VHH binders against Putative methanesulfonate monooxygenase ferredoxin reductase subunit (msmD). Designs and how they scored, part 35

Target 1, 366 residues: Putative methanesulfonate monooxygenase ferredoxin reductase subunit (msmD), of Methylosulfonomonas methylovora (q9x406)
Amino acid sequence: MTSLARADDLAAAPLARENCAVSVETKSGVFGFDCAPGETLLYAGLRHGLTLPHECATGTCGTCRARVMTGEVDVAWEEAPGAARFKRDKGDVLLCQTRAVGDCVLRVPAEVAAKPARHQIPAYRTGLMENIRRLTGDVISFEVALSAPMDFDAGQFVVVEAPGLEGARAYSMVNFTRSADRIELVVKRKPSGGFGDWLFGATAEGAKVKVFGPLGRATFHADEHKNLLMIAGGSGIAGMMSILASAAEADHFRTRKGYLFFGVRTLADGFYLQEFAQRVVEAQGNLEVTLALSHEDPAGADHPDHPGVKLASGMVHEVAGRAMAGRYDDLIAYVAGPPPMVDGALRTLITQGGLSPSAIRYDKFG
Below, E stands for the ipSAE of ESMFold2; O stands for the ipSAE of OpenDDE; V2 stands for 0.75 times the mean of E and O plus 0.25 times the DockQ between their complexes.

## First folded at step 19 (VHH; framework vhh_7aqx_2)

Design w1 (from h5 with F34M; at its last look DockQ between E and O 0.01; V2 from the best seeds 0.00; counts 0 for: pae E 2.7 > 2, placed apart)
Fold by ESMFold2, look of step 19:
Structure w1 (fold): chain B 366 residues (1-366), chain A 123 residues (1-123)
Amino acid sequence: as target 1 above (366 residues)
Amino acid sequence: QVQLQESGGGLVQAGGSLRLSCTTSGFTFSEYAMSWFRQAPGEEREFVGAISYSGGETDYRDSVKGRFTISRDNAKNTFYLQMNSLKTEDTAVYYCAASYYDYEWLPRQYDYWGQGTQVTVSS
């Protein structure tokens, strides 16, 4: 699991020593940065403004793959799910799970830029846990009051490390505001989930957490003037809330269409439905929201308690594919959720929808 | 050193057939998913089809299903695209790509590419 510890922590770091010089050889050039003791290579590069490849930033997805060319590194989580197919004896590592032992050079098989336009540079912050409340039996909303304001683009996320729990966990911002002093996050509790269990416990309210962000490349920008397709599963819906808030602030749907597909198992598993219904009304016919039910056939086409929210049977990528046939003109797609859902959506958009690769933005994590 | 090299391109008349090869070296071929992409002038590189690292799964762009067939030969470290019933819209530079992860549908999800081979389908 990824730790947010760095040199300015008072506790002894797991890998305490001086900063190391790191070089990354990429498809677009060679870039250098300093990596602090105990800091992962991914976070060090990102906070120096490099657009290193990542999706989850926590070890589960594999997108931050690199190869150690020279120098020695320490791999914090050898059996991380994102490294399942790696040949570590060839030097393959996850940047988000790797710390420098000394100066090192890595190959990153991706296009990387330094401080490009529109790039929000991540930073370390602390925050206080506030306003923890249950939205459903297994979905918890909470806020983090940040130690310093954060600018972020809609669709971005942070990683949060709670005291006493191993590893940082990624959560997309639900809210959108400039220079945010608070962020709203959501988690769906899993039977084996330590953070979700911690949130249900008595000690989470008021607890101090470590935060790194903003992270994520699947961002919404109203000045691109595109129709929107949003496909989400699980906690991936959080970023769509942020996108809808940003779009509403810009009055985006006065001239553009939006389509949101939210995949859940059953009707009872839906959340934020009142908020979606409000956004549909505000958009005056230019926003469609569909709750896709993978384990239930709805009685009708409209949600009984939330007018403006449509219901459909099926996996969210199949529901979206049927609904969006012939409707992909001048559109950017945002996809967020667990890897199988994101893969299904990407397949649908590319093989059936024929979308240009540049028109698809996604976060694959969890 | 990882190398991917396409071959077998050329000029064919619409309705004709062509077989592309992608010869690979410098890695354990059976551990990589392989994909064909194509790029027409002025357009982005687009997914054509893919085969899993195990060889047990394939996927294709809808516009080529039933006309194109992807296969792999681990003994020769070679990956193939059989193109039948060619149409003028199939004209493009065809690229092979490799991913140590499972196959994906976007070009930016691949880190190893060949140099491409031109396929031209005339009216």
Scores: ipSAE 0.520, ipTM 0.858, lowest interface PAE 2.7, mean pLDDT 87
Fold by OpenDDE, look of step 19:
Structure w1 (fold): chain B 366 residues (1-366), chain A 123 residues (1-123)
Amino acid sequence: as target 1 above (366 residues)
Amino acid sequence: QVQLQESGGGLVQAGGSLRLSCTTSGFTFSEYAMSWFRQAPGEEREFVGAISYSGGETDYRDSVKGRFTISRDNAKNTFYLQMNSLKTEDTAVYYCAASYYDYEWLPRQYDYWGQGTQVTVSS
């Protein structure tokens, strides 16, 4: 009767009962902030206005690396992909996955500043999920009615926590408006279910969610007066939609050119096609939108149901590379999608297009 | 020529273990997410699990979580499905599939497929 030793419930290290004082040693000096019980160090620092390094803010990218110098911390996701190369023995942690158990001192090997403007500081909000709709077989759109208006730059994202689901998820805003009471988000369904399956459930509509943001640095600014190249795959199109909306609001395409390449597998996987067509019309010939089909050959040069949307065969970064030959002048490029796509696009833009890395803004969505 | 070849299938008793392998050739293995699917008689092909191109992310259907583990060896162009605590309901033909960029929801979205290997779990 060999008592199968119950895998000891690794008792989640007791969360702090009170706010913890956190000191962060950076290349720019030492900063302090309070961390609430259960709050991650990254979010705590960010809401206090510190420019802590981060990209995904959800454990994948590894950008928010820090070293715990003193104090006790709890890591929420020990197997986070962003920490895979970390030497745990040295106290390396992801800020976005680490909570303070007591007062602690961290070292962050980055330049950090305090943001002066309150409106640029990310904050917690409550949201209600509304208008959940299926865009394609594996893509869902939904709105979040926010408890307080949110100012954000086009291209930014928020982190959403849903009831009963573990982990935070990052989603780019699809819409753009000042003091937004509502944000539109897009999610690609994964085979294992999770959040995507939940969205199709009867309980998702009207559900209360926690929102943190805005986050992200791949932002559009009309005052830069640059032509726009946008390369997106899958749900990466979300941020591009926001950029297009912001550009339209600023009448950007009156004097500048826009090029959008949206990569999908088949024609049936395309979405926001009507919106693209409308944006093309509004731009009066200064915006070109191409749907790149990686697994299907288009029957014609244009989408059959949406005039003004071009079709091309191939991977989106390849299609963009071919189409943009000789047209890289005075341009800022935005890239968003799966990591391999982003890497391919970056390579294309730098090697073929001759773009400076400083002219490329990107998000990798894992 | 692109090839995906499954191996390691067979007959096993409930509670037993099997390790499936999928050996690939004809494409850049390290750039593809790899997935396992299965199809029982009279049923639709269903997702079992996946591993990202880098190996940093794995995903599983709920019914196999904690029992099945996917891994990959890019040097060998091979990925694996370790199946523990097998149940009779796990009986199916298991297929390996490759998709560029990321693992996908719909079978039609995958670029390459294996021929499948039979797994039979007896009571």
Scores: ipSAE 0.223, ipTM 0.657, lowest interface PAE 2.4, mean pLDDT 90
ESMFold2 (binder alone), look of step 19: mean pLDDT 84; pTM 0.859

Design w2 (from w1 with T28E; at its last look DockQ between E and O 0.01; V2 from the best seeds 0.00; counts 0 for: placed apart)
Fold by OpenDDE, look of step 19:
Parts: sequence; C-alpha cells; structure tokens
Structure w2 (fold): chain B 366 residues (1-366), chain A 123 residues (1-123)
Amino acid sequence: as target 1 above (366 residues)
Amino acid sequence: QVQLQESGGGLVQAGGSLRLSCTTSGFEFSEYAMSWFRQAPGEEREFVGAISYSGGETDYRDSVKGRFTISRDNAKNTFYLQMNSLKTEDTAVYYCAASYYDYEWLPRQYDYWGQGTQVTVSS
C-alpha cells in the first residue's frame, strides 16, 4: 500500500499581511511606494503615479522587467511568456507578475517620473458586466459599468479581473467619452475557453469585476494635427474605434485624413461595420475604411450591406501597404492586433512607407 | 503543395504516455500558430492545445492541462504533443492544424489540416 506521496502543494509563499515598502532604483533616481498585500509591484507603482515601463501589464510583453536587489517577493505567474528569457538567478522579475512579501528594493532600467496630475494616474475600480453580446462567432462585446467615472485617452486599455478566473486580462476601450461611467470592451475567444467562455455563461451578466486603469501609451491626440493610419486585426479594432470616436468628437477629419484597415478572415468575421459606415459619412470623404479579407475574395469593391466600407483581399498589412503607397505624409500610425500582424505592419510602415518608429504607436495583443 | 502529417499515435494503457508529431511542408512554418485538435467517435472535433508562431505562448483545454505539453521546432518544421498520464477519455483521432498569425477558436478559421492519427487509451 505504497502511500502515493501527495505532491506537496507548493504552498504559495505567504503573501504579505500588511503593506510593504518598495524602493525602486531607476535611471531617473530612486522612488518609493507602498504595495498592498496581493498587489503586483507594477500596479502599486502605477497607482502611486510612477511611470513604470509596461505594455501589456499582463505578463506577456516583458517590458516591465525589474531586478530584485533586496527583499522577498512572490511571482504569481512563473511561466509568464514575458519572463521566458529572464535569468531568474539574477533576480529578474516582471513587475506585473510580482508581489511584495516584505519590504524590497528593485532596480528598473528605465526612465521613470512621477505623474503630477491625478486624472492621469490609473486606479482600481469595481465594475458590473452589462450588455454582453456576440458580434461574431468568436468575438464578444460587453460593457462595464464603473463604480467611479474614468478619464482616459483614446487608445488606452484597462485590466479586468473576473470572479473565479485566474489572472488579469487587458482590454482596450471601444468607446470614448470624458468621465466615462461605462466602458465598452471586446474579447476574442480563445480555444481553451477561459474568460471568453465565461462571458457566454449565464453568470457573466451582472457579475462584479475588478478594473484597473487606464493604461497604455498608444493614444490619440487631436492637437497633434496629423493624418491617421490605423491598422487593426481581430480585437485590436477596439482601440481604433475609440480613436475614431475621439477624432470625431474633435472634428479631426475636417482638416485631416484618416485611413483604417481592419483585417479579418472572411466577410462574416467583420464587425462594427455599421459604425464604420457612419464614421465615413461623418468624415465627409476624409476617412477611408477598408475591410481586408485574408481568406475570402470579395465579390465587389464595397461591402454589400454597408456602403462606404471598402473591401480588399489579402493580409491587412499588405492591403494597407498597397493602398497607402505615396500617402504617408504627416501621418501617425496606430497598429493593434496579433503580434505577427503587428510585426508585419511595422515592417511595412518602416520599409515601404518610410515612417519613423516615433510615428508608429502600437499594441501587441497576446 | 501544403502538407501536414501526424505521427506517433497508437494504443497505450491508461496512465501511459505518447508523443505525437506533426511534420509540415509547403508553407512558412515559422509564421503559423499550430494547434492540436481531437475527435472522438460521435463527438465534435475539439481543441486540445496550441502554440504560437514563436513558441512563446501555449494554450490548453482544461482537461489536458498539466498532462499535455506542446512544443515546436521551427528548424524541422515540426511541432509536438507530449501526452502524459493518458486517460480513456483521451481516445480520439488527433489532428494538427495551422493558422496564420494566431491560433483560432473555430476550426473553420484554420488554414491547413492534417489527416489525423488515432490514439487509443485502454483501461
């Protein structure tokens, strides 16, 4: 009767019982902040107004790299993709996946500043899930009624924690409004289920979630007075919708041009088509929207049900490259979607379009 | 010509292990996310797991988490499914599939498919 030794539940290192003092050594100097029990170092620093480096804030990109110099920390997700190349023996961690167990000193190899304006500092909010709707076979839209209004720039995202689901998830706002009581988000379902499956469940509607944000730097500003190129794939369209809304509010297309390329596999995979058509009309000819079909040839140059939305065959970055030939002047480009798409688009914009990297703002969605 | 060829299937006892391979040709393997699907008799084809184009991300259905591991070798145009602690419920035809950019939810969204390999787990 060989007692199968119960695989010792690697007891999650005890979380701190109280706030921990965190010191961060940066290229700009030393900063201090408190980290709450169970809170990640990134979110703690960000809510204290520090401009800690980050992109996805969810363990994938690796941008929030830091080195633990002294103190004890707990890593929530040890196998996070963003940490795959880290030398753990040197104390390298992802700030977005690391919690303080005690007082600690970190080194962050980046320029960091304290934000002066409170409205620019991300914060925790509670939210209620509302108006969950299926847009396509694998794309879901939902609203979050926030416990407090949120100011954000178009192109930013929030991190959402749902009950019973492990991990935080980043979603770009679809809408744009000042002091938003509600935000609209889009999720592409993954085959493994998780949050996407939960959204289709009966328990998702009315569920309470935790929200942290706004986050992200791929933001639109009308006062830059630039033409807009937007290249999106899948759920990456969310941020572009927000940008379009903000641009419309600012009457941006009265004097500037916009180009939106939305990549989908087939015509049936397209969504927000009515919204595109409306934006095109509102822009009075200064906004061009093209749906790029990678797995289907369009029957015509225009969407059959949505006049003003153009159709093209090919990968979205290729379609954009062809369409934008000679039209890259005074342009800021926004790119959002799967990493390979983003990489393809960046290559196209830099090599073919001649755009400076500083003129390209992008988010890679894992 | 695009080809995906599964191998490594067979009969195994419950608790045993198998390693499936999918060898590909005719397309740029390094640009595709790769997925394993399975189909039991009388059931719909279901997602088993996936690996991103770079190999940096993997995803698994809940019932196989901790038991199955997916990896890829871009130099060999091959990706793998290591199956440990096999159960009778894992009996199915296993298919490899390729999707440009990212792994997808719907089988119809995949670009290329293999012919499948039979895995049978006996009690």
Scores: ipSAE 0.363, ipTM 0.726, lowest interface PAE 2.0, mean pLDDT 90
Fold by ESMFold2, look of step 19:
Structure w2 (fold): chain B 366 residues (1-366), chain A 123 residues (1-123)
Amino acid sequence: as target 1 above (366 residues)
Amino acid sequence: QVQLQESGGGLVQAGGSLRLSCTTSGFEFSEYAMSWFRQAPGEEREFVGAISYSGGETDYRDSVKGRFTISRDNAKNTFYLQMNSLKTEDTAVYYCAASYYDYEWLPRQYDYWGQGTQVTVSS
C-alpha cells in the first residue's frame, strides 16, 4: 500500500479525553470494560478482573496479541519485540501497548474469564524507590515502598514505570509478605537498558514510580502439595526467592522435595547464594540447589563458600534435564528468565521429560 | 471463518504407516507455525511435532523422532504428518494446531485447532 497523504498529515491519532467502552470477543464470550485516557487496553481489562492473556505485560513476549475489529486505537510502541511480524493492514496489536482513541472492539484468541480464579485483581499504586544496592557488577536490588498494601502470590510480578523513562518494566517480587507495604525487586543491567542505566547513572533513591500489579499466573501454592522444580536464569531468580520464602512459611519442604537450578555464566556471577544455602539447611535434605555455570568448569561439586549449594557445568536447562531424569513424579515446574533459556527449558521438559502441560508454569523476561 | 480439518486417520497394524493431512482455510497459513498434538484416553493433549512458519525448522517429541516426519505445502494450505513404524502407544486422537509464533509446546498457546482424527494401532 502507498502513502495516501503527506507524512505530516498522518500524525498519530490523539488519545481519548474520557473513558472509552472497549469490547473483547474471546473464545469464551464477549466482555466489556472502560479504558481510561492514556491507559493501555491490557491494564484496563486486567483491573476490571478480566483474565486477558499476557506473560510479560510490557511488549516483549507477544502473548497479549489481539486484532482490532472496529474503532480506532493508538499503538504506543510500534517496535515492540512481540509485534515484530505484525503488518499494519491486519489490525494486529499488543493489548499491553495499545490505547483507545474511541469505543472499540477487539478479537482476543484466548479463553477469558470475568474474574481470576484465585489471584488478586491488579491495581495501580505509586511507590518510593528505596534501598538501592548493587549485588554484582551488573545486578541491582531495590525496594519500593507502596502507596497502598498489596497482596500477591509467590511468583508474581509488577510493572514499574520510572519518571522520564518510556514504557513499563516487569519485575518479579523477591520477597513474600501478606499485605505487603513494600516489595523487593532485582534488575540485571543490559546494554542500553534504560531502567538499569537510570538506577546506575542517575539519582533514583527517593524517586516516585508508578506500579501496576500484582500480575502473573505462574504462582506457588503450598496447598497444591507438589514437589517443586525451579529453573531460572538472570533476574528470573527473583520469583524463585519469593517461592522459597512462601514455601518456608508453609513448612512445605517437611513433606515435599524441591530442586532449584540457577544458571549463570561463571561462579562470580552468582548471587543470593547465602540465602539459598540457608534455605537448604532449613529444608533438612528436601531442597537441592544447583548453580549451573555455562562458561566455567567448577573445581568441585560443592560451592567453596556455600557448601549447601551444588555446582555443575553447562546451560541451566541441560543441567536440570540431566539431574532430573526419573524424578518428575508429582511435580510442578517453575521456569523464569530470558526467552532463550525459558524456551530451552520448556522444550526439555515437554519433549524429553514428558511433563504434562498443566504442570509447567513460566515467565519470560528480557 | 478459520477451519482446520484433519484426515487420514484409521486402524493400522503395529509396524505399519499412516499419513495424516491437515487442510486449512480462513487464515494466512504461511504466517503460522503448525504443530501436531495427540491425546490418548485420560491424558492431556501432548506435543508431537512442529514446523516453523517459514518451514526452516522442525521439532519432535523424543518418542517419535526418526519415525514421524512433518512437512507443509504452503501452495495447498496443507500440513502433513507421516507416521512410520507405528506402535500401540501411538494410539490417540491427533490434532493439528496453528500458532502465530514459532514453537510453542503448550496447548494453551495455540490459536486454532482442528477437530481431531483417530489413529488406532492394533497389535
Scores: ipSAE 0.700, ipTM 0.896, lowest interface PAE 1.6, mean pLDDT 88
ESMFold2 (binder alone), look of step 19: mean pLDDT 85; pTM 0.871

Design w3 (from w1 with D111E; at its last look DockQ between E and O 0.01; V2 from the best seeds 0.00; counts 0 for: pae O 3.1 > 2, placed apart)
Fold by ESMFold2, look of step 19:
Structure w3 (fold): chain B 366 residues (1-366), chain A 123 residues (1-123)
Amino acid sequence: as target 1 above (366 residues)
Amino acid sequence: QVQLQESGGGLVQAGGSLRLSCTTSGFTFSEYAMSWFRQAPGEEREFVGAISYSGGETDYRDSVKGRFTISRDNAKNTFYLQMNSLKTEDTAVYYCAASYYDYEWLPRQYEYWGQGTQVTVSS
């Protein structure tokens, strides 16, 4: 990587680089950590157990905004969508897109705590790409065989960096198991998405990737004993698969209700439908799954090939809002997907549904 | 130092009106979305309404839509809540809050908060 701080981009001969001491001034105290050469401030702080603010961890959402108070930093992606309105002279940066050049102090306008050192601390791993298969014309599933076991909670994600591709990509785990030797991920191919195109290439199977995680705070815990509302768009459905797997393991739906709304454009764009239908059967009437079609009017209320899956017309957040009216008792909502879908769902749940803010957990992915 | 200061609260009879102001300093007001939240004793802070940083978009909790109007004056670094047709259920402490990004409805998404002003609506 050849990025340098802008003030000294033309500096003379190469200098040896060492870890930098980083201090973050937060609403709940001042915390310090070491940042390795080339490491982003976000990942360095997270792997030291700090609960730094983030959603996407990849530059899109803006949640990891901070201000440089002293010291010099290197911004890897100046044009990151989350930084679109930043003014350079104010020192605003995204922690996930920023590396230390020397010792620095940043202000983080958020509550931050130190996590217990042993539990849920993100770490760097390598992994091997395996079992790459197409689920639909533009959706591919794959596994990563990890260099070391990963313990994660349902709803969490990792960032993956493929060799030769610029930038890291965030993917929620589809599977759930403790001390996982492998993780299952899903990607929706974008027209100019380099990672998706790479997955269809001849060399992706067996390729070595870098993995950082687990990440994410929108997690499911069966011992909270709550009814579940799950609203997902696009690849945001991956975390809901993990939640359903964890819930099934705990026999959660024996005593609690679940409602899953999966937003897609058309009937043909749905995936995991057989898995959802199976979960509906296993839940014996306590799990409802609805496929929300934004660009198609369904012929009937039931999926023609998956009788346990219901169909509705509309944007997923509108479908969920109509279906859930008066049904929010004793419930936690999990929302995951592209920022416009998540914003629509949060707006609907709060302004129309009246849900308690503490009952909503969400991830915005770019 | 960032400061948000609410004013204009007080006691009012049901059906009456109040205008709340939030004066701000220590940050670039025109770059922040602004919101009003309210809190009754024993309850969580709840969203009342928000205005985008540009002033071009507003949003409201359904229970206040049509009765409350939000506006901002970037020249005065001031944010307003006009409350009409007040009901006893509107009784709460009202807080102004600032977020760098638009489209935020949860208290934990807001970076800066005022101290609050009491609004009491009598029957």
Scores: ipSAE 0.660, ipTM 0.881, lowest interface PAE 1.7, mean pLDDT 87
Fold by OpenDDE, look of step 19:
Structure w3 (fold): chain B 366 residues (1-366), chain A 123 residues (1-123)
Amino acid sequence: as target 1 above (366 residues)
Amino acid sequence: QVQLQESGGGLVQAGGSLRLSCTTSGFTFSEYAMSWFRQAPGEEREFVGAISYSGGETDYRDSVKGRFTISRDNAKNTFYLQMNSLKTEDTAVYYCAASYYDYEWLPRQYEYWGQGTQVTVSS
């Protein structure tokens, strides 16, 4: 009767019972905020209006790096990719994966400010999952009815926590509206399942979720009066859809040009094609949309079912590079998708296009 | 010419271990996410696990979590599948696959494939 040694339930370090006082030493000075039990340091700081550095806010990018100077903290995801190169012995942590166990002092090697406007401060909301639909074999769209209206800038994202699923997930808004009571999100299904699999389940519709946001800085502003280059892969198209919607609302394409390149593997993997076609028509010739096919050669220059959507063969960053040759003037570029795609696009834009890094806004979706 | 070659398969008893290797050539290995798939007789090819192009992220199907580990050596253009605590249900032909942007859900989404290596787990 060999007693199978019960894998010692690594007793999750006891979470704080009360709010913890957090002090953050930054390049801009010292800031303080309260962190609720179980809340991550990043989200706590952000909801208090601090501009703490972050990109994914979900443990992948490493942008929210901080050093714990004093106090006790708990790291929710020790194997987070963003922390892979951290020297733990020095107290380096990801703010988005770290919870306060007691009062603590952190060092954040970044410029930080307090946001004055309340509407720009991310907050917690409850959401109801609605209108879950399959767009392709591995892409799902769904709506979240929010407990309170949310103002956001096109290109921003929210973090969603679903019941019974571990971890928070970041999703860009597809739609754009002021005081949104509903947001549309897109999820690419991961091979391991998780949230994507859950969305296909019967229990997802009508499920209550926790939402935190808006987040992200890859935002569109019509008052910048720039031409728009958008390069997207997979679910990265979500933020671009929001940008297009916002641009349309602002009548941006009356005076400015837009170029959207959407990378997919095959023609069958394309989605939002009708929306693209509509946006092209609305822009009266000032918006060009190209579907880049990486695993298929298009039969023609245009999508057979959606006039106005162009087709091209190749990786999306390559297609964009070829198509945009000589057309980089007065341009802001938006890039969103898998990290290799984003990196490729950035290289293309900087080396071939001559764009300044300041003219490129991007999100890497892990 | 693009080549992916699996090795390390064979017969093993339940509870045993195997290490599969996939050696690649003909493409820039460091730019590709790498995945392992498996196909049992009469079954569809299924995802086993993946590693991102940088090696910073790994993903596994639930049934192999905690037992299987994927790693890569970009200097050798090789990635690996360490299989521990093998079960009879792990019996399959194991395939390595490469995807440029990220590891993907559907087999059709991968650019390159190996020929596969047989893994047989006996009771």
Scores: ipSAE 0.185, ipTM 0.631, lowest interface PAE 3.1, mean pLDDT 90
ESMFold2 (binder alone), look of step 19: mean pLDDT 88; pTM 0.902

